VH-VL binders against q96il0. Designs and how they scored, part 398

Target 1, 167 residues: q96il0
Amino acid sequence: APERGAERRDTAPSGVSRFCPPRKSCHDWIGPPDKYSNLRPVHFYIPENESPLEQKLRKLRQETQEWNQQFWANQNLTFSKEKEEFIHSRLKTKGLGLRTESGQKATLNAEEMADFYKEFLSKNFQKHMYYNRDWYKRNFAITFFMGKVALERIWNKLKQKQKKRSN
Key: E = the ipSAE of ESMFold2; O = the ipSAE of OpenDDE; V2 = 0.75 times the mean of E and O plus 0.25 times the DockQ between their complexes.

## First folded at step 17 (VH-VL)

Design P9 (framework fv_ebrasodebart; at its last fold request DockQ between E and O 0.54; V2 from the best seeds 0.70)
Fold by ESMFold2, look of step 17:
Structure P9 (fold): chain C 167 residues (1-167), chain A 120 residues (1-120), chain B 108 residues (1-108)
Amino acid sequence: as target 1 above (167 residues)
Amino acid sequence: QIQLVQSGAEVKKPGASVKVSCKASGYTFTEYYISWVRQAPGQGLEWMGWISAHESFTNYAQKLQGRVTMTTDTSTSTAYMELRSLRSDDTAVYYCARDQSYLPRGHDYWGQGTLVTVSS
Amino acid sequence: QAVLTQPPSVSVSPGQTASITCSGDKLGERFAYWYQQKPGQSPVLVMYEDSERPSGIPERFSASNSGNTATLTISGTQAMDEADYYCQAWKSSTAHRVFGGGTKLTVL
């Protein structure tokens, strides 16, 4: 599973309300769950002296997150729709109404719902395999750029040592 | 040599539907997405959506949500775009384009375009 | 924040440098892409990932993206560069692609 869903601690500058995101954070921070995907987005920090390579890495991470959020938003909508259709179909077969006497949506017990979950997972198995493939392709690219950024930082430290020696 | 070859021009009446095909060759079809882009006469490009080759991921432009359906057939390496409830302002050239929407590579190969004319 | 604004036209003399801008709120936080379209033809990708050039695109094409503005630059502009140019970027909330309105480059 991608680490993108891992919780990252929020930061707050002095004077900022505890109920809103930091205005001037110097770190990446994790926002509230998206209502459709249920994933927590990372809000990426843009440093003042960001190299072109660091910029490409940040943008790649941002677009990967957005791609991932959209996929799961779509999957969650499909899941919800098919779940309700399954419940509706099974209640109709039993001759029961779609709502209880109190007006609440009627539902099925856990054993009956297990059939839905199994069918949904089976139906979407290949879809999720191809999603995982694409996710790993993105992670490989991100890892490659992380390596390039690490080498760039080493080179910059060596250049700084050479400059100090020449003075 | 990568190619995307689209179906021929179509003339439709308002309220009808159109389905444009896009046959891919020269690459592994199942490893890429297909985007659909349209261009009204004398106007700019408008992105319509994308679909992965295994139909595992579709993403439609909000303006077209509910009127557009994109599908694929991996056995023929063909993508399809269907637009329903056609209106006169749907008159456009419709393009398919190869897309690695899971990577920031853009639309690197385009079909020749399909003119769809919607007239009373 | 889905609007990408381009000038409707840019004119340049042969051999001179053409600059085509694309403006959008915080566009520099997104990858920008550029496409060339000649009359009656399909678009062709000429720049991706802000500043990367696909194989087969001449080195006189370059691009940058910072702040609210991406810029396509064509040095030593030739008559064959006369075309419409479109920028493109992602819309963050939906991962939708958005095109700019297009710029007609005229080489006089």
Scores: ipSAE 0.645, ipTM 0.847, lowest interface PAE 1.0, mean pLDDT 84
Fold by OpenDDE, fold request of step 18:
Structure P9 (fold): chain C 167 residues (1-167), chain A 120 residues (1-120), chain B 108 residues (1-108)
Amino acid sequence: as target 1 above (167 residues)
Amino acid sequence: QIQLVQSGAEVKKPGASVKVSCKASGYTFTEYYISWVRQAPGQGLEWMGWISAHESFTNYAQKLQGRVTMTTDTSTSTAYMELRSLRSDDTAVYYCARDQSYLPRGHDYWGQGTLVTVSS
Amino acid sequence: QAVLTQPPSVSVSPGQTASITCSGDKLGERFAYWYQQKPGQSPVLVMYEDSERPSGIPERFSASNSGNTATLTISGTQAMDEADYYCQAWKSSTAHRVFGGGTKLTVL
């Protein structure tokens, strides 16, 4: 049987979160953890009278969230793959099979696994550093737009109060 | 002036690999992502994937998973796209484009395109 | 896979207003981008973040997003505006970019 080359999926498949917020809700909702990223997605409420600035903020938050979800989905996939490879490699080096005599999946001890985690973190240190940089920049931008939206809302409330006083 | 300059046209056999380069200039390379987009003759645009300048984050189109690899060289401000196991339907003009920074800007600058022809 | 649907072609007379639509599931949750491509040339970004215009793009170009439909509007269409136009948006939950099928704008 030709060994179907395991298509090295370098990216996690799209988890369709089946979580749907109530239709009548006027609030953002937090969904269950995504299967691949383990991050809880936020379902953003779309108001009927959303300002262009509010819409921009919402979409920016959505894009940033999706960016973040995909990053961690990829990282978790890479981690799982490398962990499995590490375990298999170490077991092979020890002359041990992938299964114990009892038919259970063979495991490494805590010390060996600690070595894996240390190595993985070391290897991915730069990747995480750049991720953090980009993450902070994105969140800074979001925060900035949140401030703008807040100011816009204040201004609109003041205008409405003035109009009510003039009538 | 911001420019993306791509490598020249390639002719490949089915099953071969192609690597296209994209040299960026006129901006801080490390602050942006690079996307790759292809266009088959007479067809629309197809997004292939994007890569961060430091290769910290790559995202490939599902259709190309396992066959495409994107890389960067920050020292030369150059992005690379390798496509393996080429097929006739991979015949296209391949574009690099500047993509997002910390803000969503779309593809505001494009390379001139690289024609890759896959023929038996 | 998120599909962005565009009309395959739009025809307009010089000086008239051209409108190109792009529809997709959850497009209202995402930024829309618009690209112009002339024959034998690289695409050019004409609109970003639903309604923002890059520097160097004429003011006759505008865009809007309503619900799950993005619209590119070209007022006072000129012969030079004849091109293929593509919308783009992120695919939900994958951070993938998706293009529409493209619209050929003909200026008659």
Scores: ipSAE 0.878, ipTM 0.955, lowest interface PAE 0.5, mean pLDDT 92
ESMFold2 (binder alone), look of step 17: mean pLDDT 91; pTM 0.941
OpenDDE, look of step 17: ipSAE 0.850; ipTM 0.942
ESMFold2, fold request of step 18: ipSAE 0.635, 0.634, 0.614; ipTM 0.842, 0.840, 0.838
ESMFold2 (binder alone), fold request of step 18: mean pLDDT 92, 92, 92; pTM 0.947, 0.945, 0.946
OpenDDE, fold request of step 18: ipSAE 0.863, 0.863; ipTM 0.946, 0.946

Design S10 (framework fv_ebrasodebart; at its last look DockQ between E and O 0.51; V2 from the best seeds 0.71)
Fold by ESMFold2, look of step 17:
Structure S10 (fold): chain C 167 residues (1-167), chain A 120 residues (1-120), chain B 108 residues (1-108)
Amino acid sequence: as target 1 above (167 residues)
Amino acid sequence: QIQLVQSGAEVKKPGASVKVSCKASGYTFTNYYISWVRQAPGQGLEWMGWISAFSGDTNYAQKLQGRVTMTTDTSTSTAYMELRSLRSDDTAVYYCAREYVYSDKNFDYWGQGTLVTVSS
Amino acid sequence: QAVLTQPPSVSVSPGQTASITCSGDNLGSKYAYWYQQKPGQSPVLVMYQDTRRPSGIPERFSASNSGNTATLTISGTQAMDEADYYCQTWDDSTGYEVFGGGTKLTVL
């Protein structure tokens, strides 16, 4: 994932993995929150006899996790940096210092900050549209392959039961 | 080590087609878009379009609609750009570049370029 | 459609500051990106997200974007900085990527 530098974040991301795998894959391990995205990574279990379909699903989920982590890490850093730059610029225009008399960082009131939030959302609107659209496409693909894996497992159980009755 | 390696130079006649390849390595291919950018001799950069390596979604520059097709092969991490009905003013160096459209719409890694010459 | 306009050329003396402008309608409401291209080479990203510098780009490169104008600034210009420079953004309505016409920087 590309680095934008380490910065203190002002907004927490949405959280942990969005998909709970089937019971067989619940041996995955959830790590601590990533310091840039604030998302908890999933460390996926790789069984010895993983089917080609199960492998494709696992790789899709791994790639989608990486993709999502990268987006939120970048977005969190961009938001934090632009927020500080906006505050600094507005304080400088008003002839005010960057710190109050008590030493804490000077800030703008909620009405003044509303301009920042509106500008930030507008400036990033198209990128968020691409993210949302492709997130839904990935979600649909993951759900589709989870269904195919479930059907494969049902068919294997029926095939195994038929073989047992034959023997 | 992120790399985009393109196919070799091509010489074509007007009316023919050309297909340029761009093999990616060193990153998760399906998480990025590939843009194609061309540069006529002595001229500036002209964006041609992009393709999502995940979904195959495309967006083509209006000037090239109907003449360009972009594809990917995920198994080889390779993007392709085909330009049809070539004209002499299609003579250019054609670049592929990767783009993470979701956070920065920029081109951080570029292929070496492929010269396509269209002459009678 | 969005259009980015750059001066065709800029000349500076070694050690002086070079400024390359990129003008576009409402460009400050979007991110601007800058590329360096030396003869016979592929473009190289030198500034992104208006003011940010990729790893490996010298600190003498800086940029800004406000109103209708983005500016690439090279302080302490060296002979190796002689190249073509392109700005880039996108068109809000179509999502097309848009390049400026390019500026040839000459160090004399």
Scores: ipSAE 0.734, ipTM 0.881, lowest interface PAE 0.7, mean pLDDT 86
Fold by OpenDDE, look of step 17:
Structure S10 (fold): chain C 167 residues (1-167), chain A 120 residues (1-120), chain B 108 residues (1-108)
Amino acid sequence: as target 1 above (167 residues)
Amino acid sequence: QIQLVQSGAEVKKPGASVKVSCKASGYTFTNYYISWVRQAPGQGLEWMGWISAFSGDTNYAQKLQGRVTMTTDTSTSTAYMELRSLRSDDTAVYYCAREYVYSDKNFDYWGQGTLVTVSS
Amino acid sequence: QAVLTQPPSVSVSPGQTASITCSGDNLGSKYAYWYQQKPGQSPVLVMYQDTRRPSGIPERFSASNSGNTATLTISGTQAMDEADYYCQTWDDSTGYEVFGGGTKLTVL
């Protein structure tokens, strides 16, 4: 039977966290760290009487979470792959095997690894700048909508109090 | 399945404007950028600019500054590219492409292309 | 502005290895991406981040980056690999995307 070669999906699967909160939960749940991003996913609670503004905030938070999960998953995979390739390439150039005589994984010295880190940071600098910029914009938007939702809730409470005083 | 579907071919006169649409599906639209790339007949690929589907931030190629406007509608997951003051040398196939600028700064999905012909 | 230079054409016999180069200033400090475009079709990403292959791209496609030169290698070239190939990177100062001039690969 030909071994079905494991298609190494080099794309971080859009890992829908398999974490399912209890059905009767009235709060947000935090799942275990994702295996690729190492970020803890949040399952957002959906109120029965969710306002359009609350829904918009929830969606924005969900999308931003997905955005962060994807970034860190991809960053971690890229880093791991490039690090391995660098080590292998450098060992090969030195005429060294991937394993030491003791059977341990051959490693590079700190100076050689510093070259790797410098190169990696250089190649990824612009991407990090985009990420940081958009991270601030997303968080600002979330904070803004949180403020709006808070005001809406205050207003609704005041209306309810007025209606109760008029009856 | 991720898809980018562009509007149909356009024929315009010199000095006119064209607006090409690109409807995205199968992914979270606001988590990516849309880039526009054009290709004149028998020529290479030319990057025109990108837009953030989240913030609406844009970056246009210097050659197209003042003539190009990129916009997005998040409610319909649609990107638009408007090119003004059309010239004969603007005759090209125009592509929209999904761009993930944060890690894989590549164009992983492309529209089918829109032919824009500028003729007198 | 960053400029990427590709050979205008490369010819190979079936089963041979094709190599397409892309040279640019400071390309070694950036990632290179490769696209295949067949006549009348949209470009398709075939390699990303210098050496990474998207899902669905055959293993005969590989890429490397050395110094200021990125190389796309197609081992065991097939007739179906006849296409235009474009390298791509970015400009750090402007944030512009930059394409090479393209290489026509002919399989003889």
Scores: ipSAE 0.809, ipTM 0.900, lowest interface PAE 0.6, mean pLDDT 91
ESMFold2 (binder alone), look of step 17: mean pLDDT 92; pTM 0.944

Design S11 (framework fv_ebrasodebart; at its last look DockQ between E and O 0.51; V2 from the best seeds 0.66)
Fold by OpenDDE, look of step 17:
Structure S11 (fold): chain C 167 residues (1-167), chain A 120 residues (1-120), chain B 108 residues (1-108)
Amino acid sequence: as target 1 above (167 residues)
Amino acid sequence: QIQLVQSGAEVKKPGASVKVSCKASGYTFTNYYISWVRQAPGQGLEWMGWISAFSGDTNYAQKLQGRVTMTTDTSTSTAYMELRSLRSDDTAVYYCAREQVYSDQNFDYWGQGTLVTVSS
Amino acid sequence: QAVLTQPPSVSVSPGQTASITCSGDNLGSKYAYWYQQKPGQSPVLVMYQDTRRPSGIPERFSASNSGNTATLTISGTQAMDEADYYCQTWDDSTGYEVFGGGTKLTVL
């Protein structure tokens, strides 16, 4: 039987969090940390009478969550892979095996690992700058729409009170 | 399936403008950037600029400053590139590409290209 | 502005290993990306972040980065690998994307 080579999916699956909240929930639910991003996914509640503004806010939050999940999943994967490659490369250069005589995974010293961290930070500096910039913009947009939704809800409550006083 | 579908070939006169469209599908449009890359006949790839589909922020190649405008329509998941004051040396195949500015893969999906011919 | 230099052409016999280099200032402090372009087709990402291979790209494709030189290696080169290959990185000061001049790989 040909060994089905495990296609190492080197890309973090765009895993829609398989977290399903209870059907009768009227609240947002927070799932367990994702295995790749280590971020807790939020399942956003959809009201029966969701306003267009509420829908827009919800979609923005969902998209932003997906965006964050993808970023951190990829960042964590990249870090882990490059770290392993660095260790292997350095051990090979030293003529050392991947395992010690005791059978433990061979490690590099703190000084050698400092070189890895410097290089990793340098290579990833630009993407972190863009990420931070866009993170602020996204959160600002979310906060802005939250304010709008709050105002809409206040206005709707006031209209309902006026109608009740007129009848 | 992720796809970028570009508008058809264009023939323009010198001094005219061209606007190329790139319709994206199969992913959350606002979570990525769109880059534009051109290739003159028999030449290499030239990066023109990128646009954030979320914020509309742009970064244009210095050579194209003042002549290029990139825009997005999030309602249709479409990116646009307008190039003004066309010259004969602007004759090229123009590509849109999905850019993962924050991810490991930079230009992971490309449009089919749009030939723009600038002739007198 | 960062400049990436590639050899204009590389020739290899079928089954042999092709090596395409890309040199640039401070390329060792950045990620290199590689694209394959066949005649009349759009570029295709074949390597990302120096050494990583996208899904669907054959295992015969590999890449490395040493100092200021990125290298794309194609082991067991096939006729279908005949294409133009472009390296790509970014400029930290401008945020511009930078392509190499491209290398025509011919399989003889």
Scores: ipSAE 0.841, ipTM 0.922, lowest interface PAE 0.6, mean pLDDT 91
Fold by ESMFold2, look of step 17:
Parts: C-alpha cells; structure tokens; sequence
Structure S11 (fold): chain C 167 residues (1-167), chain A 120 residues (1-120), chain B 108 residues (1-108)
C-alpha cells in the first residue's frame, strides 16, 4: 500500500531556528524545521564520483523537497491569514473590537472557530486532492530510483570482488 | 528571473494542425503545471487545459477534448500544445501560463503569446 | 460547469474608485483571482486568493470575495489602469479553470 500523505521527518511548530549546514559533510543531513513549512530540510551530499543514476535520484529528491516545502509554506500562510480574516469579520459583525479590554487579541468561541475550520477544509479540498495524487507519483518515482541505485551499488561491489579474485 | 518564451506566429489552413512551444526558465519546471489559454481577436480569455510538468497528467477543456494534445519535455523545460483539425474560429493568440492547481491555483507568469491564424 | 459573469465595461473618472464585479454560483467558497490585460500585452496577475496582492501591484488595487460575488476595487483610478480585467476561479466538479468574460475599464 502506498504511503498516503506521508512527508519527510517530524516538524517542530514552536522554536524554529536559523539553519546553518556543517562546513564539510560526507552524508545527507537533516536541518531544523523551516519557519514557514514546518518541514525539516534534507541537505544532500554530492560525492565526487556520483553516477548518472545517483545524480538523477538526488535531483528528484531535491526537487520533491522543494515542491513539498513550497506547498506547506503556502498552506500554512493561507491558513493563518484566512483564520485572522475570519475572526476579524465575525468580530466586526458582532460589533466587537479586534482587542479585548486588556489589549489582547479578541477571539471567537470554539463553536464559531469550528465553522472556520470546516469552511477552510471545504475550500481547499481540491487542492489537497491534487497534492496527494502528485505526492504518490513523486514517492513512487523516488522509491523506484532508490532501488535502481541500490542494485547499481551491489553490482559495483560484485565487479570489484571479481576483479580482485581474478587478478 | 521566471520567464515563459513561446514559438513564433503561425498561419495555417483549415484542417491542418499547429504545435506551439513554451520554454520555461528561472524555476524548477517539474514542480509546476502549464496551462494553455487562448484569446480570439477582440474576445476574452478561454482556458484550454493544463499539463503537469512532472507526471504528464492533463486536463483538457470539454470543448477541445478530441482535438488538443499537451506534452512536455523536461530535459529542455518546454511545454507543447498541439491543436488539430483547425478551423477559422481557432484563430487566436495562444498563451502558456505557469500554474499550480494545488498551491495558489493562479496564473502568475504568462508567455508572450503566439498568434495562430487559420484562413482558407 | 462554473460560469463567471462580469459587466462588459465600467467607466470612471480619474481619481475615483472603480469596482468590477464577478458573479458565480457559490464563488465565495472558492478562491478568486484577477488579471489585468493592456492592449497587445499578456495578462498580468493583480490579485490572488480573494484578497492578496502580488509584489509590484499598487496598493490602490484591492479585492473581496463572499457569497456569489467577487469584486476588484481600484481606488484613485489613473489613466494607466485602463485595461481589460478578468476574474478567474475553477469548476468544483471538473477541475477546469474558468475565466470571466472580461470587463473593459475606461478612465474618462
């Protein structure tokens, strides 16, 4: 069964930090969560003798990461902006100010906020449907090339052993 | 700088086919869709369809289902739109536009347009 | 199939506020987009996702979308704003992109 809606590693919604990759690295590594997407970026190692298959896999993974981070950054921004606009609109309709008497931002009750969440989900349903379809297509392609690279590496090891044995 | 550059104007006879190209630059081509939109002289914008640059999935306007084919070449970052069995009411400027149907769902960058004239 | 209806033309005096409407069934449950097209040029995105403005578009441009109607509003209208304006959304059932018929804005 294909991974439905799966993403890269965990997010940390609170406490995003400025990302600084190591000066030298011989391995892929995972940075802190991006402020906007809440996704942890992978920073890919490029070996000196990267094969054409390895290059294709790396580029596919890089492009997919960029694509996924763009999607979630946009969705998070849209959600935040529409939530505030909904709250503002409802407060205005009720004749209430944007701030409480104590100066804090005014809010709506849970029932009113549930209306927003339902509306947001419905408005964005088609977008998420296409995202999920494209996510599956991308992950299938990545898995396929990961398998090809693994087989290529096994063959290279076998050829090296044959060379040592026959020499 | 994000740019979409289209092929030059075409003059065709009824019953012929035309293939318009749209070369993209300045962004990751496979992460977006390309929509094709046409505009007859003095008329409004008419959406023709889109193609995913990654998967090749397409969605064609009902009016054009049997006459249009959209393709991409990811090695050259180029989208193509072929319209077959041309008739005089296909005379229009044909635009390509960048789109993500699952992101902002907008046409944020447009090609310069390609005039296709169909005359007997 | 979704249909977006715009007035064919709108005229305003320089400095006045222009409003261009776009009507469609349940349009407020979707995102509306607006494009400006000057003669001989490609369309340019001027508003997206109902109310958002791309960088480089003057703050004179604003928009709203609720119920069955989206509205593009240009305050302090100038001669350079004279153009055709198109609204756009999608059809929920087919996923087709849908444009309005266009509105010619004339600044007299």
Amino acid sequence: as target 1 above (167 residues)
Amino acid sequence: QIQLVQSGAEVKKPGASVKVSCKASGYTFTNYYISWVRQAPGQGLEWMGWISAFSGDTNYAQKLQGRVTMTTDTSTSTAYMELRSLRSDDTAVYYCAREQVYSDQNFDYWGQGTLVTVSS
Amino acid sequence: QAVLTQPPSVSVSPGQTASITCSGDNLGSKYAYWYQQKPGQSPVLVMYQDTRRPSGIPERFSASNSGNTATLTISGTQAMDEADYYCQTWDDSTGYEVFGGGTKLTVL
Scores: ipSAE 0.587, ipTM 0.813, lowest interface PAE 1.6, mean pLDDT 85
ESMFold2 (binder alone), look of step 17: mean pLDDT 93; pTM 0.946

Design S12 (framework fv_ebrasodebart; at its last fold request DockQ between E and O 0.44; V2 from the best seeds 0.70)
Fold by OpenDDE, fold request of step 18:
Structure S12 (fold): chain C 167 residues (1-167), chain A 120 residues (1-120), chain B 108 residues (1-108)
Amino acid sequence: as target 1 above (167 residues)
Amino acid sequence: QIQLVQSGAEVKKPGASVKVSCKASGYTFSNYYISWVRQAPGQGLEWMGWISAFSGDTNYAQKLQGRVTMTTDTSTSTAYMELRSLRSDDTAVYYCAREQVYSDKNFDYWGQGTLVTVSS
Amino acid sequence: QAVLTQPPSVSVSPGQTASITCSGDKLGSKYAYWYQQKPGQSPVLVMYQDTRRPSGIPERFSASNSGNTATLTISGTQAMDEADYYCQTWDDSTGYEVFGGGTKLTVL
């Protein structure tokens, strides 16, 4: 019997988007939504003469993207799983099957689901607080480095203009 | 493969300081926290604190406040834990662990541990 | 500060079901985590977010968390399951991570 490879189910695969931008593109590309996070990945352009500051910005953006992808992929997975478990548990407690007589998936009412949402938000509150805090810090850092890169580019353009005037 | 590799065993005198390193590999270091946990001989696990590899933010256990310093070097993907004013009761195996603060909030990967012995 | 209480030891016969409890105030309103530690080894995550099992952990491991008690259940306990087990959660006010005192599981 072929050893069915244990599907490493629970680690949200670092979904390297199989989207490959055109080789000659000089722009960032936005891929399709990731199946787990529902976030659209950005494929960052790497210039031939990338400065150390530009490289640092790009890396920070890439790491932040990975961070966001992982957070939302995990959040969506956790939400879906816990929702299903909650529904199953409540149906079982009511003595109801997972399927209706018509063969449809049994559902809970809005009031019962409100309890789930309250509990879920409570359990994930600290996680969300850390996420929000670090989201602001990351975006601030990105914005700061974007400003530095912009200034570097302006300075380099000015130096080139001065050199052309002196020749 | 994700790995946390710690520095070797240390023997220190009372009042001295020890600095343990934890080199991370196989993942984006800045996207996670590093927690430090110690275990005295024959005792349970004691959480010491965590550090954000991105921001450098720290949270130290109250018992260790003022004696412990956690740092990270993102260029080498290395976390450091310094414990000062060592006492005999600081004799323990010290572990670094990756903490998934943004996802599962668990300690999913652990270092091999570093034995720190404090003896006269 | 949140405190987690575990029984110091649990004994089970091979093939039987082992249950390890972890009690804490309002523990059911937070996530519980479980770690296995064998002698001379680092802890290993065996359960996370109350009921989730990491890849590579056998299906005989399960967990629940309700009210003030989290429970780790090992069905069909094997000799290799003999270890110390620690529950873990956090303190909402301080953000501290909190471990239980640990439970030694003996397979007789």
Scores: ipSAE 0.848, ipTM 0.925, lowest interface PAE 0.6, mean pLDDT 91
Fold by ESMFold2, fold request of step 18:
Structure S12 (fold): chain C 167 residues (1-167), chain A 120 residues (1-120), chain B 108 residues (1-108)
Amino acid sequence: as target 1 above (167 residues)
Amino acid sequence: QIQLVQSGAEVKKPGASVKVSCKASGYTFSNYYISWVRQAPGQGLEWMGWISAFSGDTNYAQKLQGRVTMTTDTSTSTAYMELRSLRSDDTAVYYCAREQVYSDKNFDYWGQGTLVTVSS
Amino acid sequence: QAVLTQPPSVSVSPGQTASITCSGDKLGSKYAYWYQQKPGQSPVLVMYQDTRRPSGIPERFSASNSGNTATLTISGTQAMDEADYYCQTWDDSTGYEVFGGGTKLTVL
């Protein structure tokens, strides 16, 4: 039966959306999409008695986060710089200034900006294909090692219980 | 300090094989690809193929398909390129180069080169 | 499949501007990269993603890529710029990396 707490009770039908990191998924939690473009390294906690398998998993996760942060940092920078270059180039060929009379940056209409979007996606299509392929391979590897660590922990608990019972 | 250090020069007979090593340091080896590029004396650069240091996936130039094998050893941060059934026109300097196929910088660091001479 | 064509040589006087072209079908729809190779040395990346310059490369190096042609430009050319220059891109259908034939820049 449910226990009534003023803030802990949810009267709506099921399901609370929370972001859960992939491969470290929280049960029943789904978070909103990450909108951040600010990339700093994630610092993992290092247990004092980390097994060799646990160390391999942590390093794989650290390396994958570094890899992913580098990709999106570079992609966001490239997108921003090429967008400004495209706008400046099109304004220049139209004989328009880079700033309006009010001092704001001049820009292009939505139809003109669609040309930029199409060209950028086309230029970067193969890059994203390789990134997606490698992302899936990394996540499958992480999941595999998570399973190995889980089995190692179960095995160690069973051996410790067996040793205590046989002493 | 990012560095790629290759194995020493080799002299081989036609029909033999050669295996060149490329030891990487100063970066996360598994996050990058390694390309192999060769240069015959007095000629231009010729791409041979790449290998993912994470997955071991390869892509070999059509000209070399069936004769080349690329591998990595992540425990030593070392890439290897083996070229089989050597001919005299395989005489070249062989370079390894760091590559992230979807990075903004392609071939940003190169090894010092390994001269492979194929002579009878 | 993709082929990049460069002139075999370019000569300039010290202090003048050198331009090295790289031609390929729809090259402007892809990124172009440029490498400098001095005699007896490994190649060095000097321009990437069409127009961007790595840290440590002099500001007199610049590049562009439009239509079928990428161009490496060296202003105020110095004797130390004498080298072979290679452009590079990829082939969309195979994923192969493709180099141009190289251009020997001579500074007289």
Scores: ipSAE 0.725, ipTM 0.869, lowest interface PAE 0.8, mean pLDDT 84
ESMFold2, look of step 17: ipSAE 0.711; ipTM 0.862
ESMFold2 (binder alone), look of step 17: mean pLDDT 92; pTM 0.947
OpenDDE, look of step 17: ipSAE 0.834; ipTM 0.918
ESMFold2, fold request of step 18: ipSAE 0.711, 0.712; ipTM 0.862, 0.867
ESMFold2 (binder alone), fold request of step 18: mean pLDDT 93, 93, 92; pTM 0.948, 0.947, 0.947
OpenDDE, fold request of step 18: ipSAE 0.846, 0.846; ipTM 0.923, 0.925

